# VH-VL binders against q9h9l3, part 72

Target 1, 176 residues: q9h9l3
Amino acid sequence: PRKMVAIDCEMVGTGPKGHVSSLARCSIVNYNGDVLYDEYILPPCHIVDYRTRWSGIRKQHMVNATPFKIARGQILKILTGKIVVGHAIHNDFKALQYFHPKSLTRDTSHIPPLNRKADCPENATMSLKHLTKKLLNRDIQVGKSGHSSVEDAQATMELYKLVEVEWEEHLARNPP

## First folded at step 22 (VH-VL)

Design Gh11
Fold by OpenDDE, fold request of step 23:
Structure Gh11 (fold): chain C 176 residues (1-176), chain A 120 residues (1-120), chain B 111 residues (1-111)
Amino acid sequence: as target 1 above (176 residues)
Amino acid sequence: QVQLVQSGAEVKKPGASVKVSCKASGYTFTNYYMHWVRQAPGQGLEWVGWIDPDSGGTFYAQKFEGRVTMTRDTSISTAYMELSRLRSDDTAVYYCARSDYSYGYEFDLWGRGTLVTVSS
Amino acid sequence: QAVLTQPPSVSGAPGQRVTISCTGSSSNIGAAYEVYWYQQLPGTAPKLLIYDNSNRPSGVPDRFSGSKSGTSASLAITGLQAEDEADYYCQSYDISLEAWVFGGGTQLTVL
C-alpha cells in the first residue's frame, strides 16, 4: 500500500496589485498527523500583500524563508509516489507548478460521502473550517492571527480518515 | 464558441526570433493552463512548455530552456510563445492547447496551428 | 526520440478490431500518471480521444477504448471505419523530466 500524506499551503499576494497568489508556506503531515515538512517560502517576486489575516504570514517570516525553487524541490521529493490528501488541493499543486497523478490525489472538498456525513449536499463545496467543526467538533482558523497550515493539514487528514475505507473502495470500482 | 485562434504562418531566417499568438474565446482564459506543442513536418508531437495565464508562471521543457519565452495578456485572453535563435530544425507547426489544472490534465482544446518555417 | 513507445503503423480492414500499444516507464505511466490519447486526421490539429486512461469525451464513439496496466497503455478500436484513418498519439507526464511526453505516434491505415 502507498503511503499517505496531507498538504496545506498558505499564499501571499504578488504582482502589480497583489492579485497573484504565491506560495509562502507549506505544511505536510503523515497519516498520523506528524509534521514531515513545515517551511516558510520566499516567492520569486516581490510580496505586495501578505494577506496576514488569512495566511498568517508576516514580513518577519520572510527574512529566513526558503527560496521557492529550493522549497519546491523538497516538497516534490516528499509528495512523489504518495497518495496526497488536501482541501481544494489543486490550488496547492498549481502554486507549486506541479502535476500529481489524479489517481493518487484525494481532495476533501470533493468527496460526496464526506459531505453526506456532515449533513451537507453531496455536490456542494464546503470549507475545511465547516467540515472540521461539523465532523471533528474542532475549531480551526480562529482569531485574527491567520491560519495554521499544519493545523489545516492535520484536520484534512483526519477528515479523510472518516471516509477512507468507503472512498477507496469507490475509487477502486470507479477509477478516474 | 469555445476556441483558440492562432496567428498566421511565419517565415524566418536562422538566428531570428518568432512570436506566435493564441487568442482564447468562449471560456475563462485564466482557469486553464496554456500549453504549446510543436510538430515538425512528418514528425510526432513535441511538448514545448506551459504558462499559467492567471499567475504568468511558466514551465518549459529542458530542450527549450533559455530559448523560449511564454507570456500572456489577460486583457485580451491571448497567450504568446516566442522562440529565439531559430534553427532550421525549429521548422514546425506550433499548436496552443489548453488543459484544466483543477480536475483534468488532458489537452481538450487545440488551436489550428501556426506554421513556422526557418530557412536561409 | 519519443519518451513513450508506439508502433509506427497499424492496419486493419473495415469492421475489424485494431490495437495500438503505448509503452512507458516507471517515471511516467508506471508512476501512476494517467494516459491520454489523441487522434490527428491528415492536415488537422490533434483531437482528444481518451483521457485518464479509459474515459471518452463527449462526441467520441464507444468503439474507441483505452486501458492501462503497469508501464503500458493500449488504445483499441472496434468496428474500424474508413474515417478512423489517422495518426494516434499517446500522452502522459514524466516526473523525472517534469514534462508532458508523447508517444512517437502510430499511423492507422484502413485497408
Scores: ipSAE 0.940, ipTM 0.963, lowest interface PAE 0.5, mean pLDDT 96
Fold by ESMFold2, last read:
Structure Gh11 (fold): chain C 176 residues (1-176), chain A 120 residues (1-120), chain B 111 residues (1-111)
Amino acid sequence: as target 1 above (176 residues)
Amino acid sequence: QVQLVQSGAEVKKPGASVKVSCKASGYTFTNYYMHWVRQAPGQGLEWVGWIDPDSGGTFYAQKFEGRVTMTRDTSISTAYMELSRLRSDDTAVYYCARSDYSYGYEFDLWGRGTLVTVSS
Amino acid sequence: QAVLTQPPSVSGAPGQRVTISCTGSSSNIGAAYEVYWYQQLPGTAPKLLIYDNSNRPSGVPDRFSGSKSGTSASLAITGLQAEDEADYYCQSYDISLEAWVFGGGTQLTVL
């Protein structure tokens, strides 16, 4: 099987005024978009702001959610040794308290050829929603009920595939 | 000026605790991890652990689990490392060093170190 | 007992080239984690010399270069100068320990 996965996480607000982002859902898909992991995760800190409009996380999701430490162990086992694709992926790794090799990391928010295909400024940071609409003709993150991290991870993998050959060659010539 | 300023040298007896501070200036304190690295006299560098000043999350090297506590006060951009049940082989210079989590993992800024001497 | 292995010392005459090896394992350098190098002048804090295997921060002369292959890395210093006399440490991340790890350090003597 392929050694590439895509990840997307949903965060809730913890800490003063709910400004700290804490992991509350994580979804991982393989190269073909099959779901390898999808769990609601209970942060170790008190949730101040569920951020439901964007996160899709509600209090009921936390009742039987997997504790952060356990979920983190499960997630890291999947990520270790693989190329990991994400959108603004440093936020996901920070929420996981995790260091992934930079040479195995792919960030769809930072790929100039992908922006070019979307007829966007090459070095602009474009949203996952915008790139997905432009390049895949799909509407994700629809409505005010929050994002689906499975849907978002799948979209992220499909976006990367559009530039995979070009970008992998670029990285081979220009190691991060 | 981007810098890390550490507290002064400490002399402690075996069994005591020490708390070393590291004050950041010239950058956004919560945008970087803070690491602690120690160096015994004539020895190499040994990583102690890190704290994420934003969340307060910590990770400690196995050797220090149960003896080290890292904290921070974001209102004064200061990280702390407390080491308890001190032994003579804890005598070392203790450095703080920052790393990014977004665009790189390098320890690009170091404090000058705090000498902690443990003797009877 | 450092996780990464470096020679304890190396020496060279002014103008010569020296190399410093850094040997890791399948859980750190061999797991694709990047290698970082630090210079420590006598009585001072470490200073970043090389990041992400081969990149130099601003202000580090290009006579310092880094490379990585397999489970090992190397720091090369060309045009050796008296001020290069220092201790040199490699560093990487170890996924099994979930820890940043350093080499034991290499004392460079300029003859």
Scores: ipSAE 0.861, ipTM 0.928, lowest interface PAE 0.6, mean pLDDT 93
Fold by OpenDDE, last read:
Structure Gh11 (fold): chain C 176 residues (1-176), chain A 120 residues (1-120), chain B 111 residues (1-111)
Amino acid sequence: as target 1 above (176 residues)
Amino acid sequence: QVQLVQSGAEVKKPGASVKVSCKASGYTFTNYYMHWVRQAPGQGLEWVGWIDPDSGGTFYAQKFEGRVTMTRDTSISTAYMELSRLRSDDTAVYYCARSDYSYGYEFDLWGRGTLVTVSS
Amino acid sequence: QAVLTQPPSVSGAPGQRVTISCTGSSSNIGAAYEVYWYQQLPGTAPKLLIYDNSNRPSGVPDRFSGSKSGTSASLAITGLQAEDEADYYCQSYDISLEAWVFGGGTQLTVL
């Protein structure tokens, strides 16, 4: 069986009005929650909005941040060939300008058994914060200091592990 | 109607530049990647690159890096591909095609193509 | 020259079954990337025929089917009809090239 990793990214606002979401931090953890990668990333364009309240990113974090192209290469080396778990993971891949095989992707925002376990409608899109509180009795993304992508990646992996057996069996019978 | 409408045929001299347009309608322009694919006469399909209309981010095939520039104007839902330093082997029909990063990577909508002829 | 390898041509009589192979490598099909198929009628733009290895978009007859195994994929057409005469292209993503790649195309002739 392939190794599993979980990924979470934080974005800042770039472009003329800061509406473009650009990668500013990426965290990757293994199956046990150990951090494999955690770097601040310098976008190719000028940052207009750090979105600190949500992203946790501040100007000081960009002083020694890894340039996007370099960071992207490092991240892709980790992700290639692995089952990648994430929440609304298409946004992370989009920010990375990266395509991961659909069959090796696990999006916790689109796993009906996970929603069912949380007493939510199976076809609804629930937030990572809500699922984590409901199923793990843990509070994430608390306060005004911003999110921790490491914490979010770890929570995502733990959530997936709750339904891993059932979901992997389902995917085996019904490949995407 | 959901469609991609491309600009008309172009005839260029070697060394010149060409800019092809692709106007999207019937769907949200910024929700899909826009790819460019070309096909030389009697040959197969060749991927040139893609642009994210939402961010303006681009990714080009290595073969075209340094010669191709993809842009978009969201106000008119139009994508552009400019190819510079044209040579005879750039003669081809150039297609724009969309893909959805959220639901699938398939190229599910194509323009009718734009013939670009490069000749002395 | 194409990254994915297809036979240049295949042929069949009406009502017959034909298959078109698509051979990749460990950096594309073998790397678990999905395979897509496109049909291109003469003088027209390509049309999506199969996505994610074996799924048919709306409007595509169930006579068309796709499969994938190892580093290869296959398109099968049953009950061959005259209107099926076209060029067929397989597509995937190559992680080593970081590019979408196509097969060389297969010309299907209905006898």
Scores: ipSAE 0.940, ipTM 0.963, lowest interface PAE 0.5, mean pLDDT 96
Fold by OpenDDE, last read:
Structure Gh11 (fold): chain C 176 residues (1-176), chain A 120 residues (1-120), chain B 111 residues (1-111)
Amino acid sequence: as target 1 above (176 residues)
Amino acid sequence: QVQLVQSGAEVKKPGASVKVSCKASGYTFTNYYMHWVRQAPGQGLEWVGWIDPDSGGTFYAQKFEGRVTMTRDTSISTAYMELSRLRSDDTAVYYCARSDYSYGYEFDLWGRGTLVTVSS
Amino acid sequence: QAVLTQPPSVSGAPGQRVTISCTGSSSNIGAAYEVYWYQQLPGTAPKLLIYDNSNRPSGVPDRFSGSKSGTSASLAITGLQAEDEADYYCQSYDISLEAWVFGGGTQLTVL
C-alpha cells in the first residue's frame, strides 16, 4: 500500500502588477497529520503583492526563505511515489511546475461522496473552509492574519479520511 | 473553432536562431499549458518543453536547456518558441500542443506544425 | 533511443486485431504515470487517441482500446480498417527526467 500525504501551498503575487501567483509556502503532512515539510519559499521573481490577508505571508518570512528551485526539489522527493491529497490540488502542482500521476492524486474539491456527506451538490466545488466546518466542525482560515498551510493540509487529510474507503473502492473500480 | 495556428516554415543557417509562433483561438489561452514537440524528418516525437501562459513560467527538457526560450503574449493568445545556436539536427517540424493542468495532461490539441530547416 | 519502447512496425489485414506495445520503466509507466496514445496520419499532426491509459476522446471509435500493466502499456485495434494506417505513439511522464516522453513510434500498415 502506498503512503499518503496531504499538501497545501500559499501563493504571493509576482510580475509587473502582482497578478502572477508564485509559491511562497508549502506544507506537507502525513496520514496522521504530522508535519513532514513546512517551509517558506522565495519566488524567483520579485514579490509585488504578499497577499497577506489570504496567504499569511509577510516580508519577514522571505528573509530566510528557501529558494524555489531548492524547495521544489525537497518537495518532489517527498511527493514522489505517494498518494497526494489536496484541495484544488492542481493549483499546488501548477505552482510547483510538477506533474503527479493522476491515479495517485486525491483532490478533495472533486470528490462527490465528500460533498454528499456535507449536504452539498455532488458536482459543486466547495471551499476547504466550508467542508471543514461542515464535516469536522472546525474553523480554519479565520481572521485577517492569513491562512495556515499546515492547518489546511491537516484539514484536507482529515476530510479525505472520512470518505477514503468508499472513494478508494470507487477508484479501484473506475480508475481515472 | 478551437485551434492552434502556427507560423510558416523557416530556413536557417547553422548558428542562427528561429522563433516559431503559435496562436490559440476558440478557448481560454491561459487555462492550458502550451507544449512544444518536434519531429525530425522520418523520426519520432520529441518533447521540447512547456510554458504556462497564465504565469509565464517555463520548463524545458534538459536537452534544450540554455538554448530554448518559450514566451507568450496573452493579449493575442500567442505562444512563442525560440531556439538558438541552430544546428542541422534541429531540422524538424515543430508542433505546439495544449494540455490542461486541471483536468488532464493529455495533449488534446495540436498545431499543424512548423517546418524548420537548418542547412549550410 | 526513445525513452519508451515500441515496435517499429506492425501490420494486419482488414478486420484483424493488432496490438502495439509500449514498454517503459520504473520512472515513468512503472511510477504510475498515465499513458497516452496518439495517431499520426501521413503528413498530419498527431491526434490524441487514448488518454489516461484506456479512455477514448470523443470521436475515437471503440475498436481502439488502451491498457496498462506494470511498466508497459498496449494499444489494441480491432476490426482493422484501411484508414487506420498511420504512425502510433505512446506517451508518458518520466519523473527522473522531469520530462514528457514518447515512444519511438509504430508504423501500422493495413495489408
Scores: ipSAE 0.940, ipTM 0.963, lowest interface PAE 0.5, mean pLDDT 96

Design Gh11
Fold by ESMFold2, fold request of step 23:
Structure Gh11 (fold): chain C 176 residues (1-176), chain A 120 residues (1-120), chain B 111 residues (1-111)
Amino acid sequence: as target 1 above (176 residues)
Amino acid sequence: QVQLVQSGAEVKKPGASVKVSCKASGYTFTNYYMHWVRQAPGQGLEWVGWIDPDSGGTFYAQKFEGRVTMTRDTSISTAYMELSRLRSDDTAVYYCARSDYSYGYEFDLWGRGTLVTVSS
Amino acid sequence: QAVLTQPPSVSGAPGQRVTISCTGSSSNIGAAYEVYWYQQLPGTAPKLLIYDNSNRPSGVPDRFSGSKSGTSASLAITGLQAEDEADYYCQSYDISLEAWVFGGGTQLTVL
């Protein structure tokens, strides 16, 4: 069977007025929640807005951060051939400039059975924070010091496990 | 109303450069990747590279690295591909095509193509 | 030349079924990347015909179908009609090249 990992990324603002999202941290965990990768990443262009209250990224984190091209190579080596779980995962793949097979991609923001378990409309896009509170009784992304991509990746994997059997069977019957 | 409109045909001499434009309308330009694909006369499709109009980031096929530059102007929803040091085997129709990065990777919208002829 | 291999040509009479094969490798179709098919009528741009191996966009007749197995994919056209005469290209992503790759194209002739 294919191995499964979960990913979460934090972005900073680059480009005019800091509106472009550029990768500044990436965390990957295995099925058991063990950390496989967790690095601060230096974007290839000037950082305009650290977005610290959400990203948790500060200037000090960039001093020894791994350059984007090198980090991307390390991350892609981990992701290749695996089922990758994330929340709104297309944003993570976009920040990585990466195409992952759709049949190996799991997005906890778009799993109807997961929404049903949370007493949410099946077609709604729910935040990771909301699903984690409702289904795992855990508070993540607490305070204004920013998100932890390790915490978020671990929560994402645990959420997927709640629906894994049902959803994997659904995908086998209904390929994406 | 959703369309990609490309610049007109070009005739160039070997060693020159060409810049082809692709104007998007009817959709949010920065929500899709823009690809360039070429087709030599009587031949198949060849992927040249892509640009992310949001970030300006680019990725080129290895055979074109060093000769191709992809840019965009988000204020007019237009992508550009410039190919330098032209050779006769660069004669082709050059297409722009968009792809999503969220829910699918298909090239669901294509320009009509721009014929570039390289002739001495 | 082409990363994905297609037969150069295929033919069939009206009403018949034809198939067009697309053979890849472990770095593209065999790495679980999806297969896309495009139809190119003479003198026109390619048009999306099949996405994600087997899905039809709106406006594509259900006599077009796609499938994928292992490192290969297939496009089937049933109830062949004169309007189906075109070139057909398969496409996928190659992780080793980090590139979108096309088959060499198949010229379908309706007899």
Scores: ipSAE 0.866, ipTM 0.932, lowest interface PAE 0.6, mean pLDDT 94
Fold by ESMFold2, look of step 22:
Structure Gh11 (fold): chain C 176 residues (1-176), chain A 120 residues (1-120), chain B 111 residues (1-111)
Amino acid sequence: as target 1 above (176 residues)
Amino acid sequence: QVQLVQSGAEVKKPGASVKVSCKASGYTFTNYYMHWVRQAPGQGLEWVGWIDPDSGGTFYAQKFEGRVTMTRDTSISTAYMELSRLRSDDTAVYYCARSDYSYGYEFDLWGRGTLVTVSS
Amino acid sequence: QAVLTQPPSVSGAPGQRVTISCTGSSSNIGAAYEVYWYQQLPGTAPKLLIYDNSNRPSGVPDRFSGSKSGTSASLAITGLQAEDEADYYCQSYDISLEAWVFGGGTQLTVL
């Protein structure tokens, strides 16, 4: 069977008025939640807004951060050929300037069986924090010091496991 | 109506540069990648690269690295491709085409193309 | 040299079935990347015909179908009609080149 990983990224604001989201941290965990990758990443352009309240990224993290080009190469090597699980994962792939096969992509923000378990509308887009609280009885993204991409990637994998058998069978019958 | 409108044909000498424009209408310009694809006379399609109109980020096919620059102006929903140090084998129709970034990778909308002729 | 290999031409009589092959490699179709098909009439831009291996956008008749297996894909056209006479291109993504790649094109002639 194909190996499965979960990814989560933190973004900072670049470009005019800091409105562009640029990759500044990426964490990847395996099926068991072990950390395969966790690096602060230096965007190729000037950081306008660290977004620290949400991203957890501070100027000090950028001093020795891995340049985007190098980090991207390391990350893509891990993702290639694997089923990749994420939450609103298109934002992560966009920040990586990366195209992953659709048949190998799992997005916990849009899995109807997962929403059903959470007593949410099946086609609703649900936040990671909300699903994790309802289904795993965990509080993530606590406080105002910013998110942890390791914590978020681990939560994402745990959420997927709740529906993995059902959803993998569904996808085998109904290829995207 | 949803469309991509490209600039008119160009005739250039070897060594010159050309800049082709592609104006989007009828949809949110910054929600889709813009690709450039060229087709030499009687030949097949060749991907040149893409620009993300939201960020201005670009990615070029290796063959064109160092010669192509893609830009955009979000205030007029227009993407641009500039190709420098033109050679006769750059003679082609240059198309713009969009794709979204949310698992939808198909090029579902194309401009009509811009003929660039490079001759001595 | 096109990255994806297609036959240069194919022909069929009205009402018949034709198939156009598209052969890739382990770095594109064989790496699970989806296959897309485009139809191009002379003097016009390509038009999306099939996406994600087998899906038809609205306005494309169901006599066009796509499939994918291993490192190859196929476009089938049943009930062949005169207006199907065009060039057909397959496309996928190649992770080694980090590029969108096309087949060399197939000229379909309706006899």
Scores: ipSAE 0.872, ipTM 0.934, lowest interface PAE 0.6, mean pLDDT 93
Fold by OpenDDE, fold request of step 23:
Structure Gh11 (fold): chain C 176 residues (1-176), chain A 120 residues (1-120), chain B 111 residues (1-111)
Amino acid sequence: as target 1 above (176 residues)
Amino acid sequence: QVQLVQSGAEVKKPGASVKVSCKASGYTFTNYYMHWVRQAPGQGLEWVGWIDPDSGGTFYAQKFEGRVTMTRDTSISTAYMELSRLRSDDTAVYYCARSDYSYGYEFDLWGRGTLVTVSS
Amino acid sequence: QAVLTQPPSVSGAPGQRVTISCTGSSSNIGAAYEVYWYQQLPGTAPKLLIYDNSNRPSGVPDRFSGSKSGTSASLAITGLQAEDEADYYCQSYDISLEAWVFGGGTQLTVL
């Protein structure tokens, strides 16, 4: 069986008005929640908005940040060939300019059994924060200091584990 | 109507540059990657690269790195592909095609193609 | 030099079943990347025929089917019709090249 990892990325704003979301931190954890990767990443373009309240990224984090190209290579090496779990994971892959096989992707924002377990509409898109609180009785992304991509990745993995068996069986019967 | 409208045919000399445009309509331009694919006469399809209209980020096939530049103008939902240092083997129909950036990688919408002829 | 390998041509009579193979490698189809198929009628742009190995977009008849196994994929056409005469291309993503890759294309002739 393939190894499973969970990923979460934090973005900053680049471009003339800071509307471009650029990768500034990436965290990857294994099935047990152990951190495999956690690096601040330096975007190729000038940062206009750190989006600190949400991203947790500050200017000081960019001083020794890993250049995007290098970080991307490191991250891809970890992700390649694995089942990758994430929340709204398409945004992470987009920021990485990366394509992961659909069959090896698990997006906790689009797993009906997970929503059902949380007493939410199956076809609704619920936030990671909401699902984590409802199903794990844990508060993440608290305060105004920004998110922790490590915590978010760990929460994502734990959420997936709640429905892993039935979802993997579903996918086996209904390949994407 | 959802469609991609490309610029007209081009005739260029070797060493010149060509810039092909692709205007999107009927959908949110920034929600899809724009790919460029070319097809030499009587030959198969060859992927050139893609641009993310949302970010302006690009990724090119290694074969075209250094010669191709993809850009976009979101105000008019138009993508551009410029190929420089043209040579005869660049003669081809160049297509733009969209793919969903989320969960659908398929090229589900194509332009009609732009013939670029490179000849002395 | 297409990364994915297709037979240059296939043929069949109306009503028959034809198959078009698409052979990849461990860095694309074998790396679990999905396979897509496109139909290209003469003088026209390619049209999406199959996505994610075996799914049909709206408007594509169910006589078109796709499958994937190992490092290869296959397009099957049952009840072959004259209008099916076209070029067919498979597509996938190659992680080693970090590129979308196509097969060389297959010319389908309806006899």
Scores: ipSAE 0.940, ipTM 0.963, lowest interface PAE 0.5, mean pLDDT 96
Fold by ESMFold2, last read:
Structure Gh11 (fold): chain C 176 residues (1-176), chain A 120 residues (1-120), chain B 111 residues (1-111)
Amino acid sequence: as target 1 above (176 residues)
Amino acid sequence: QVQLVQSGAEVKKPGASVKVSCKASGYTFTNYYMHWVRQAPGQGLEWVGWIDPDSGGTFYAQKFEGRVTMTRDTSISTAYMELSRLRSDDTAVYYCARSDYSYGYEFDLWGRGTLVTVSS
Amino acid sequence: QAVLTQPPSVSGAPGQRVTISCTGSSSNIGAAYEVYWYQQLPGTAPKLLIYDNSNRPSGVPDRFSGSKSGTSASLAITGLQAEDEADYYCQSYDISLEAWVFGGGTQLTVL
């Protein structure tokens, strides 16, 4: 009876030439897709590239954004003890400077049965946009106004639900 | 070929600082966290903190906050740990060790250690 | 002082089996964090023996095995050999300290 949540984050560019990815938005949804957390987050270092075309982050979002350390504390309280679902989720944990138990982590970019349902090679790393279009008949991340981390977290949870029974049984039989 | 090569032993006086280096070879330096772990003579292992060589981001154990600084130079695949305001109980072997953050968290590669002796 | 508790020493004769316990808490092993084991031969750096509770890296003999239950973990060594004489450390992550934590170490003596 562990609770399950899905997470998605948006990153901006910091550091030299804006190449470092720093957390600027985080959204967490429950099993039913209800929003548990959705905040714009102010990185602790100077933003060099808002990456708006992909991140959806603009300067105005940072005006009242929650400082990284405070947001991180809030997010970690939600994640602790839960099965956390994400897409390429290691990037989200890296941006949070966070270690989640591997046994409680689910990554929709690396689930062979999910790829199989989408008629994709089982070991390929497929984008969230592609899987969502193929399996949910939905277009996400439309246009160049940037991604919505709420929309993406909700899509991620729905994708996982398609394979949840099979994959949870697989993981129980095949511990890491 | 995959290895971590650390700088040589140091002798320091109380109140000084020490900077230990750890050069990575045979793998992509920026794909792994670098941890620092120390071991006082005859004692166990104590985690000091980590640096992400990609971002330069760091995280320190509370005990060392304010005294430790971890840095890196990606052009020479080298991580550094500097410990300031040294005390005699900082005498230890200081190890660097890498971990993945994507596949697993294990410290799968260790340097041979750098002995830092703090004495008057 | 160690966050994870190990017996200070264990011993066994060649060919025998020994186990080394590692007791944590609800903020580390009990929070589902994985357990790692390291072997440290005298005068050398630690070497990874077991990761993610029970997995062996290549080159580690299958007579080393790990397990985890509740807030505790165990390293088992069967078919003891003289070369196994070393210090053994368990490790996990503690979410309340936000720190990697080690056991105090167990000195294995092969009689």
Scores: ipSAE 0.870, ipTM 0.932, lowest interface PAE 0.6, mean pLDDT 93

